# VH-VL binders against Protein RESPONSE TO ABA AND SALT 1 (RAS1), part 2

Target 1, 230 residues: Protein RESPONSE TO ABA AND SALT 1 (RAS1), of Arabidopsis thaliana (Mouse-ear cress) (o04515)
Amino acid sequence: MPNTSSSQSFTIFVDGWLIRHRYFVEQLMCASSLDETNRISLEEQQSLVAQFLSHCLQYYQEKFASVSLAGDNVFTFFCPPWFNSYAKLILWVGDFKPSLVFKLTEVSVADLTRHQKDRISSLKSETRRKEREVMRDFALVQQSVADPPVMLAARRVGAVGMVDGEETDLEEAMEVLKAGMAAAMNNADQLRCSTVGKVVEILTPPQAIKVLRTIGQLHLRLRDRDQERA
Key: E = the ipSAE of ESMFold2; O = the ipSAE of OpenDDE; V2 = 0.75 times the mean of E and O plus 0.25 times the DockQ between their complexes.

## First folded at step 1 (VH-VL)

Design e07 (framework fv_ebronucimab; at its last look DockQ between E and O 0.02; V2 from the best seeds 0.00; counts 0 for: pae E 11.8 > 2, placed apart)
Fold by OpenDDE, look of step 2:
Structure e07 (fold): chain C 230 residues (1-230), chain A 122 residues (1-122), chain B 111 residues (1-111)
Amino acid sequence: as target 1 above (230 residues)
Amino acid sequence: EVQLVESGGGLVQPGRSLRLSCAASGFTFDEYAMNWVRQAPGKGLEWVSGISWNSDSISYADSVQGRFTISRDNGKNSLYLQMNSLRAEDTALYFCAKDTIFGVAPEYFQHWGQGTMVTVSS
Amino acid sequence: QSELTQPRSVSGSPGQSVTISCTGTSSDVGGYNFVHWYQQHPGKAPKLLISDVSKRPSGVPDRFSGSKSGNTASLTISGLQAEDEADYYCGSYAGSYTHYVFGTGTDVTVL
């Protein structure tokens, strides 16, 4: 059986995940409707929120697993083929920027209390700080590309060829780089999940549903090739 | 280590005033909301008052509204509770409590002092 | 402000599980995830036990867990130990004007 690359496996997962995602988005849309006929109980709202968060978490867990196994394919996740052109433009370390959640919250929820706003503001500041940390780490990893073993190998590519042992050195260097990239991506993903979770903790269930709806819809827009025109 | 030390408690007659103080250390005082919580002897906890890091937000329990005044001096890392028109029902151990959320009160109290006892009796 | 409702007392044998409920309204417990739990031993200051419904601070044993459903939050103590004998209070942001409210308190006895 041809060893399905980790990226291929993840792609297969995403296809199934998207089906469920669409279902959740539909549920969130219904739950957020002002129509009394579509109103669900507070308990049901809380359940829906929890389920959706779990659904999102599953995506990143699977991604992490795939990246960890991918080895040479880790770079695929920085520019995923399952993202449309628009998504590729807004990517931050392989996905949406965590602090985007705050903008989405602002757009989705009109009735935030002063207390909620204050908490969100504090959380935003913390999230931005953590984003900077992730970026620093990521930058350090990228700088390692300029390390002598990699540079020497790059210079020799197409020239005289690699001397015996240099290929091994290059491979090792690349593995370190890949591991670093994977770690950075994982940290970013954790920050994404954490940020969304913390925002939801600040919000009422109805408010959370609105934000999660927006997030869910965004995910669909980023992944749906046919929606590039929307 | 976070430390909160209450002081100013004592025996007072009804109608009199008392000022409590809380000295804070071990954290950046001006970044956190602070609260007073009291506990009558053999009774449960009662939130009394909260104040934001910059004193722009202040709140009181209904039971003390209009009689108590919470304040803080960030330069001295100190929290205060001015208690006026004291009543017998104000008899309690008063705790200083540090909030966990940055600047906004109240959320939850991660750190507590040992309390200072206030007894209002004729 | 009305106190959150807790059972007056709960008892269990060592090793058993006990659950303490904290019932509020949609404006406090039901409206937000701002329910917290405190443990207080006799003659001691309260200690934060659980924050934000289910978050366990460092140093708190994993046998303590929190949950919420509707307007009721719950603290579960699994594997009850003698040292768990204490008063337990829930607390919550009251949702208006930055007010805080405690529960009525629950005395947990280990038989």
Scores: ipSAE 0.007, ipTM 0.532, lowest interface PAE 9.7, mean pLDDT 85
Fold by ESMFold2-Fast, scan of step 1:
Structure e07 (fold): chain C 230 residues (1-230), chain A 122 residues (1-122), chain B 111 residues (1-111)
Amino acid sequence: as target 1 above (230 residues)
Amino acid sequence: EVQLVESGGGLVQPGRSLRLSCAASGFTFDEYAMNWVRQAPGKGLEWVSGISWNSDSISYADSVQGRFTISRDNGKNSLYLQMNSLRAEDTALYFCAKDTIFGVAPEYFQHWGQGTMVTVSS
Amino acid sequence: QSELTQPRSVSGSPGQSVTISCTGTSSDVGGYNFVHWYQQHPGKAPKLLISDVSKRPSGVPDRFSGSKSGNTASLTISGLQAEDEADYYCGSYAGSYTHYVFGTGTDVTVL
């Protein structure tokens, strides 16, 4: 057994990532609150947006590596201990639902053009379609592995032990399920990353800074361990 | 009907440059990601480069990084590939390919042009 | 960026079923449900045949089907017809969401 599991390794990574995350959120807050006389240049705004998106991508790249090595720990990523109790109730495939980004955009930006609203509407439809596809594909994995262990359990309910071969079939079904869960998580995370990136490209740099500030603040709030501190 | 028409290919000596163009029609060009994909004679497909709808996100295959530059002109419904420091191994048919709506990274290529042939030899 | 592994060739007679495999790693084929299949007739541009492992674009007959198990995606052509004689390529993400990789390609011959 390794001293550091994949989920534990990810938790250690996240501790360092959160320090950098708080720094970026503070920069976004400052940039979004500056008046006309103190406004940072367009080039600096674009750089800050790019840096923050890269920071967020790093989180999901590390999560991808950790999920791929998770084995039994893949179940932990679907109900992660690094989220507070409230966050756990509203998670979609272990993290935020991608279409939440559109609500955060509406709340954060008052000056969207008609053209931007139309593009966001089209992207929202596509994102919701992809959310349904992630769920459908995962359901197919669950269905494909349910039959062998359910049939074995139905025939052997109340029985002691297993005949030769039954244990192997259940072990193989479990490995297929773990792989399918990992793929569902990775597909969901890819959709999260692509949705944020696509929205940012539709927005102007000042609008993007406001949205990313809101997203960054939400990430911190959902990862507050209020229950543990209490 | 989506139509993609590549041009600018030809015979060129190693170390020189070529610029490829792709003229797009039949869709809202400024809302879709675009890609270049190549195929050497008798060989398989190789992804070369991708660009998002507004040019903010650009990526290159390792084999062309630093030598090729992808760009687009949404006002002209055109995609470009500037190819510098050409090598014999760059010899291929170059396809223009339409990607997904508001794509920021390559996803899948819904429509392809007929390709333009680039031959790099002495 | 390594290519995905496909068999060089597959052959069958009209009416038979053939299957083409596409094998990668947990960082591409195995890690995502974003495997796509392209059909290329001799001298023609590729055409999208299957997207996202198993989804058929409008106009693609249901005798073409896709699936995935572990690090291997499969394209199955049932009721093989003469017009199916072509090269078939799989494609997937390479790395972390930023690059694309194609398979080595499979030549389907209808005998």
Scores: ipSAE 0.321, ipTM 0.740, lowest interface PAE 4.3, mean pLDDT 85
Fold by ESMFold2, look of step 2:
Structure e07 (fold): chain C 230 residues (1-230), chain A 122 residues (1-122), chain B 111 residues (1-111)
Amino acid sequence: as target 1 above (230 residues)
Amino acid sequence: EVQLVESGGGLVQPGRSLRLSCAASGFTFDEYAMNWVRQAPGKGLEWVSGISWNSDSISYADSVQGRFTISRDNGKNSLYLQMNSLRAEDTALYFCAKDTIFGVAPEYFQHWGQGTMVTVSS
Amino acid sequence: QSELTQPRSVSGSPGQSVTISCTGTSSDVGGYNFVHWYQQHPGKAPKLLISDVSKRPSGVPDRFSGSKSGNTASLTISGLQAEDEADYYCGSYAGSYTHYVFGTGTDVTVL
């Protein structure tokens, strides 16, 4: 049962993280939905934004540590059991696509200024370019190791009954693939965090609370497990 | 272009059943919550039922609870409404409506179909 | 009670302004910015005009604007035009996000 304890430990972490996440989403909903007479202070809004971003960062920090320690468990994080079935159909490198945040901003904020729209448009273009770079780098890792496992299997079929050191070459190819997948996922996660942070920087605190509310709600929907809500 | 095309309406007797379909195109159907909204002749809009993007959350108006069943097939980009025990009060034009991405609040209906008419008459 | 209240009809001449109210409760319009507006021409499907009290989707003319005060949201049509003759509905969640509710509807008549 080697390496399974790290992945199982992260699942326990996610359970606790989701409880805190629901609490933050409730705070964001309250802060974004109160009329002007009941709105919390600007300082309190800034604090809530910072706390929520720190909470989200903790998820990716723990994920990175778990992947690094788990080694051979990287494939689990690409199809995480803590995401529901349909969320897995829309995942990009183990989580939501970074540029999705721009759709979420559009549905959340009604009063972007022209200056804010221009800055967001520029960020969107930059984010899409970086997304393509992540995918290209991951595809190159897959390309660099995809042929040796196939060639090894073909040799074994053609020489039925032969068993030798060719299994060691397959293991080496799989280790290169796992390392490349982990690097791609870390790069994707860094882009996710950076993109959200840059969007929040463009927005006013009231606008940021609305966007983070929507992001937080999405995270719940993608990770919604009936036991987690009970 | 987002398109929502309803079908399956018609004239039926009270107590009978109908199954409505809504074919969706022009967007990533499995990312959006979907709804049925109806409008009786000469009357206003009435929300009937909603279903989350992954079918894990379903809700109904009190007037149809227990008689109607909403469902979706994300592989076919289709939304359904099974209507049982139909009554004269269910006579309406039934619209398919696209909700927000992943059903996150606030929810509003960006795109609507043209509707399919259901007439329940003896 | 479980619906948003709108005036039955409003009329105006071309170029004038009309305002449509949508009155809810502290658990929807008053406590949240979850009020939206839809336009429906005769024989046509509704279409979204305003989301989140005041957000105007791309392609909606700037003569349509929304606001909120207390438990009442308002849609204002400035510079009224003949094509604005239609039914208008507000919409929001009821209670704790279990049901969606529409307003009673307002017939806008031009001339």
Scores: ipSAE 0.005, ipTM 0.499, lowest interface PAE 11.8, mean pLDDT 80
ESMFold2 (binder alone), look of step 2: mean pLDDT 90; pTM 0.935

Design e08 (framework fv_ebronucimab)
Fold by ESMFold2-Fast, scan of step 1:
Structure e08 (fold): chain C 230 residues (1-230), chain A 123 residues (1-123), chain B 111 residues (1-111)
Amino acid sequence: as target 1 above (230 residues)
Amino acid sequence: EVQLVESGGGLVQPGRSLRLSCAASGFTFGDYAMNWVRQAPGKGLEWVSGISWNSGIISYADSVQGRFTISRDNGKNSLYLQMNSLRAEDTALYFCAKAPYDYVWGTYEFDYWGQGTMVTVSS
Amino acid sequence: QSELTQPRSVSGSPGQSVTISCTGTSSDVGGYNYVHWYQQHPGKAPKLLISDVSNRPSGVPDRFSGSKSGNTASLTISGLQAEDEADYYCSSYTSDSTLVVFGTGTDVTVL
């Protein structure tokens, strides 16, 4: 639509996505609660895992499109109104921190082999390195666009407001910052997707179902604006 | 040393089927994601399909989705591509390519390649 | 998915530097740091030359370097040598349904 902002378009998409998400989480709940004798077939487990990962990838593909068209609204994706107040306090670049996936894996799966633990350890180190790269690159963008105008303003302390051209320079700096924010979000989201996918590929299908169930449940809890009492 | 050897290519008529194989050695095959990448004569590279280490994640290019099936046999260190409903535009040298990781979801980096097997779809 | 744009050919004399550009969009080269470069000699398989924009795999000479600015990644070959005569392809991760896109390819000719 012509009148739909990128954040509104994404919100409309997410409303439909959440209906499918609740369906998949329920499927994962059912699959993970079956005892050994009633476990669904390996092929059915692999299909469910693949479908849920595809569902998650669709979310980030739509988010990428929306962020790329966000312009001034890119700030909305860093403090998104679709998460509850608690979630907003623990966000990393507008969404979950990729290394959180390793903690969710640890609490969801008790029967990891040594081989799986070694692969997860290696992946965790690489993921944390990439998280630092995302933050460093963004900090460099902020420094290059924010620091020079601030330093210039500080050197002009006592002047009566902005000189001709200063507003244009700040406007250019803001455009560079918004582009840097979009790039940071896109790189963070790619890291989120790849980390989940890589962990799932290390796990057996029954283990993957347990982890994806935990991830899906957490996502729903972070979006739930209603507070329950004991 | 890592070696990938493709086989199974040949001349085939449109609408027919062909199965490609890739024999891997020099690394723990079952620990890495594998891919098929093709190159039409005198043209550039096109990714076709990828499969994770345990066959849990499989992806296809839109141009081959529903016609091609990628599979692997870790016990035989072998990768396969079953090609059905072949079209003239499928004519290409098909490369077997290894990812440096056990997954296909990430960055689509190909650290080792075979020499390729030629598939010609012509009447 | 559309291909990434590369110049059809570049040429230089031994010892000269040449640069090959790889231009995409914000959905691939501009949006992610997952750009790879491959070298292909006639009749041979491609070889990974540069990964993740600027990382050199073991065995690749330091005269090959990669960089990225906005939607354009670049491969620079300093001190051109006869063995550098080959086709060069960039590739990038993309968020669309193909997940990977290759460049149109550049033929490097050494005089």
Scores: ipSAE 0.007, ipTM 0.544, lowest interface PAE 8.7, mean pLDDT 82

Design e09 (framework fv_ebronucimab)
Fold by ESMFold2-Fast, scan of step 1:
Structure e09 (fold): chain C 230 residues (1-230), chain A 120 residues (1-120), chain B 111 residues (1-111)
Amino acid sequence: as target 1 above (230 residues)
Amino acid sequence: EVQLVESGGGLVQPGRSLRLSCAASGFTFDDFAMNWVRQAPGKGLEWVSGISWNSGDISYADSVQGRFTISRDNGKNSLYLQMNSLRAEDTALYFCAKVGYSGYDSFDYWGQGTMVTVSS
Amino acid sequence: QSELTQPRSVSGSPGQSVTISCTGTSSDVGDYNYVHWYQQHPGKAPKLLISDVIKRPSGVPDRFSGSKSGNTASLTISGLQAEDEADYYCSSYAGRYTYWVFGTGTDVTVL
């Protein structure tokens, strides 16, 4: 449809995805209860963890398709209107910062072994290094596209009209910026998914359920517009 | 390759019962909601029943509610439809359908169907 | 529960465009953007053609497109081809997880 944007398509997907997400979060909340007599089997716990990870992966697969198609709408994904104002304070490349997962793990799980703590510490260092790489690569793109707008502004101060090619240079710079933003978003989302997956691999199924419940609840709170009114 | 194979259909008299089965392969069965959809000869599609991945959410069309029971056995990768108090209007080809993540719960794979004929 | 209303049949010649409407109520098509389209050839199982009103699954030609206005969703087939001769069904989410309603179906005839 000519009047259907990629960001509009993604919003339609997310509305439906959130219905299933609320269901999974409720299942994770029930499974993480303290009552040992009502605890689900280890196999059921493993299945629930796998299903929730698959559910989250589908979100980022759909987002990747939408961002790759976005063109001019890529700017929307960096400051998404579907997040509330409180959520925007903690955004990193349009969504949660991957290292936030470690804070969520710490508040959700009290019984980590020394071996698990060592593995998490190593993963945390690697994740933070990769976060810096994403930002460094994007900063280089931002720097490379800053020059044409500045030169155009300086030219307009000193002259009454455009120099041949200035309009084309600005358009080219904008295409480079959009491509760089899409690449940064994709790299950030890959890091988000891999960080959650790797943390889950370190944890036992009951611990993983607690972490995923917290992640799922946070995701709902960050999208809940009523949170701004609370 | 994703495959859904229905079985259990046949000729049955009004008021009796029949149990349909759907054998799933080629995907992680316990990650997806499953549905039964029927089609009477020369007629359109009618959604019959759906079940979530863990059997926590189950829904039925008004026309079958109280008579049909959907269930699944994730250990056997199988979906079932227990049909009680069968009526002539239940005569149809019954399809097993898998929910996909292409859009919100679209039916991305269908079996070939099993024919249920309710007649005296 | 009422079905979604579709025209019984639409016809066209090769290369033409045809549009199939799918009309529901506010509690299904109107309130939700979860309308899917299925194509069924005689003697075959249905195949997913369009999901979430506008999305084409991998392998579906771009001449198939979807839209929605109010309580009516539409499927448009441009550049009609002989192999498009089939029955087309819409379906809509109806407010409950795992609860769906199908359209009455439309027979597309290619002359």
Scores: ipSAE 0.000, ipTM 0.436, lowest interface PAE 15.8, mean pLDDT 82

Design e10 (framework fv_ebronucimab)
Fold by ESMFold2-Fast, scan of step 1:
Structure e10 (fold): chain C 230 residues (1-230), chain A 123 residues (1-123), chain B 111 residues (1-111)
Amino acid sequence: as target 1 above (230 residues)
Amino acid sequence: EVQLVESGGGLVQPGRSLRLSCAASGFTFDDYTMNWVRQAPGKGLEWVSGISWNSGYISYADSVQGRFTISRDNGKNSLYLQMNSLRAEDTALYFCAKDFEQWLVQGYYFDYWGQGTMVTVSS
Amino acid sequence: QSELTQPRSVSGSPGQSVTISCTGTSSDVGGYKYVHWYQQHPGKAPKLLISDVSKRPSGVPDRFSGSKSGNTASLTISGLQAEDEADYYCSSYAGSSTFYVFGTGTDVTVL
């Protein structure tokens, strides 16, 4: 078969990615738990932060490719079967809500400077505004299915008078919807990545390690199916 | 002095199995990720597999996934590679390699290597 | 994944400088500072020569230096000595399917 599921390809990628992810999370846990006497160098801390961010970026780059090729499977990325039931209650456009990063920062870091708090507050406001933009664009995508061709087809239960042009118009409307959903997901994922990156830029390396540890642990918690592999 | 000594190599026919061992000394074996790296005669280096200090994280090169199994026995300071369904292209000198000395930072380089053990897959 | 690309050989006379390139992609050499160099003499195991693009381990002469620009890392050997005749391999963290990828290797000949 020429066509294979993009969601299947992504699932295969994620299986390998999670092995590396667990290793990174363990490194972050160790680094964040050390006292001053056993602390790794500043350069090594910056290195670990950069590695983990690149690791996370790779996940979203692969997801971007898979979503862009998804066609009918794009709907799977909005209700992904690879997340546990708890995760499904808190998903926003198929994954974590970007502004959750600020909550995770607050619980992970107690020693933020006044300047850092001000920068984070500004970023938080910008992030929430961008979240609203993503949701507005997604709502417009959803409204595309309310177009006359789709609504007419829905109302014609048992009707035999649908002309060939009406069937073609419905197919075109569905293609527009799928493309719009893919775009919305990709825009949401870009916001997720940029929010994490910008928070890390505001933090010192030791603070960034603590935040990334919490983010990494949350990723694992949202994928409880993987506990069966332990 | 850190030492890694590989053993278990030899001549095997395609489709058969072989188990490699690496005996480690001179460092706290239980603290480090260990790896297998191979080198075909006259060719370059290829990373094969790695295992974390507690066997909690294991990874394989695509070329050996599903056929090779890495394991360790920390009580014996030993690393193992079980090689199943061997192919002619698995012919290589197999090195045991230790990740970067500090456990707290992911080692993306190998600070110590063994001398290697030769595996020849031929009829 | 795919191997990092190195020239098959480079040569020089004693006292000269030679440079070995190591070219990858944005998901390995270009994406990380985790580019390392190993020296392998005939019949011997590889030995770490440079870590993290440009860091010299204890005991490595300052004649060996590393750098990186975009998707290409470089190892430079200045004041070339007969003892430098060996194979040189770059390696990088490759976060796509494996943790590590090696270069194709470069044979350094001292005239």
Scores: ipSAE 0.000, ipTM 0.385, lowest interface PAE 18.8, mean pLDDT 80

Design e11 (framework fv_ebronucimab)
Fold by ESMFold2-Fast, scan of step 1:
Structure e11 (fold): chain C 230 residues (1-230), chain A 125 residues (1-125), chain B 111 residues (1-111)
Amino acid sequence: as target 1 above (230 residues)
Amino acid sequence: EVQLVESGGGLVQPGRSLRLSCAASGFTFDDHAMNWVRQAPGKGLEWVSGISWNSGSISYADSVQGRFTISRDNGKNSLYLQMNSLRAEDTALYFCARDYIEYYDSSGLGAFDIWGQGTMVTVSS
Amino acid sequence: QSELTQPRSVSGSPGQSVTISCTGTSSNVGGYNYVHWYQQHPGKAPKLLISDVTERPSGVPDRFSGSKSGNTASLTISGLQAEDEADYYCSSYAGDYTLYVFGTGTDVTVL
C-alpha cells in the first residue's frame, strides 16, 4: 500500500489540492461578480491572481515529482482515473489543450483593447507552434513502440526457453518509452502554465480574475466525479 | 471571409450509402472540432456527429451510431460524413458547423459559431 | 437523451419583451453552464445568438440576453423588432458520449 501511505502520493496530494482549488474558485467568482461598491482593491486583485497561478503551478510540479520518483506512473497520467468520463473526451497529453485558454479569454472578457488583442494574437500563434512541437515529440515516442525490434522482443517475453537477454532488452525499451512519455508530458504541462501566465500578463487584474474564474470552473468540471458516488 | 460549404447531398434509396463533404475556408481548420447537424423538412435541429481537431475523439448521436462515419482531412480543410444503411428518417438538410473552442480534443462543450448553408439528403423509394 | 423542452410559439408586439424557456435535467441544462441559443430565419442556416448561458457574440444586439435557474435556461428578447420573427433553438451539453442535445424549438411571431 505505498500509494496510500506515501506522503509523495499524487492521489493524496490532489485530494487536498482540490479543497484549496474550490476555495480559490469561490474567491475568483466573488471578485469577478462584485462591482464598484463591493470591489476589492487592485493590490488585493493582483494578490489573488498571483496566488491562484501559484496554486495551479503546484499541481504540475507535484505531478512531475510523482513521475520522477515513480517512473511507471507516467502511463496513469495519460489516462487519469481522477478525470470524469466527459473530461476524457477533451484531454490533450493528459490535460487541457493550452490554446483553449484563448477562447476562454474571449468568452470571459468583452472589453479587450486593440493592443491587448494584438498581443493575444501573437501569443496564440506562438502557443500553436509550441503545441505542434509537443505533438511531434509525442508522435516520435509512439513510433518507438511500433519499431519491429521492440515488438519482436515483446512477443518473446515469457516464452518457454526464453533466450538470455530478451527480457532485459524489453525492459530497457520500456524505460526509454517511459522517459520519452514523461518528457512529452512535462513539456505539455510547462506550455499549459506558461500560456495561462502570459495571457494574465496581457490582461488587467479585473480581466485576469474573470479568465481565471472560467479556467478554474472548467478544471472542477473535468474532475467532477459525481458518477462515482452511489 | 470565414465560411463552410457542404456538398454531396441528393436523392438516394433506402439501404444505400451517400458521402457528404464540407469545405472550410477563411480560418485555420485544424484548430477546431467540427460537427454535423441535421434538420428534417419543417422540423427542429438534431446533432448528428462530432470530431475533434486531430480526429482523436469522435462521437455520434444514438440514431446514427453504427451507420454513419465522420472524418476529416486537415490538409484539405475538409470534413466528411459517410452515411450507410440510409433510412427514410435520415431525410434532412445536413449542416456542418464549427465548435468555437480552438484545439479542444472533442466537441460537446462549445457553441457552433460558424454554419454552412446545408446540403439536402432525401431518402425515398 | 430526450430533447430539451421549449414552448412551441411565443408572440409579442414591436417594442415589447418576450422570454423563451429551455427545460432539461440536472445532467444537462442544470448541471453545466454550456447552454447555447441559435436564431434561424426561414430558409437560412442557424446563427449563434447566445453562448454559455449569458455570453453574446460580437455583432449580436444587447437586447438579446440569456439566463439560467435550476434546470431551465431562458432567452429574453427586449425591444422586440419585426426582424426577430424566427425560430429559436437552445442546446446544451448532453452528458456521456452524445455531446449535444437541442431543444424542440420556438417560433417567435411579431405582430
Scores: ipSAE 0.000, ipTM 0.422, lowest interface PAE 16.4, mean pLDDT 81

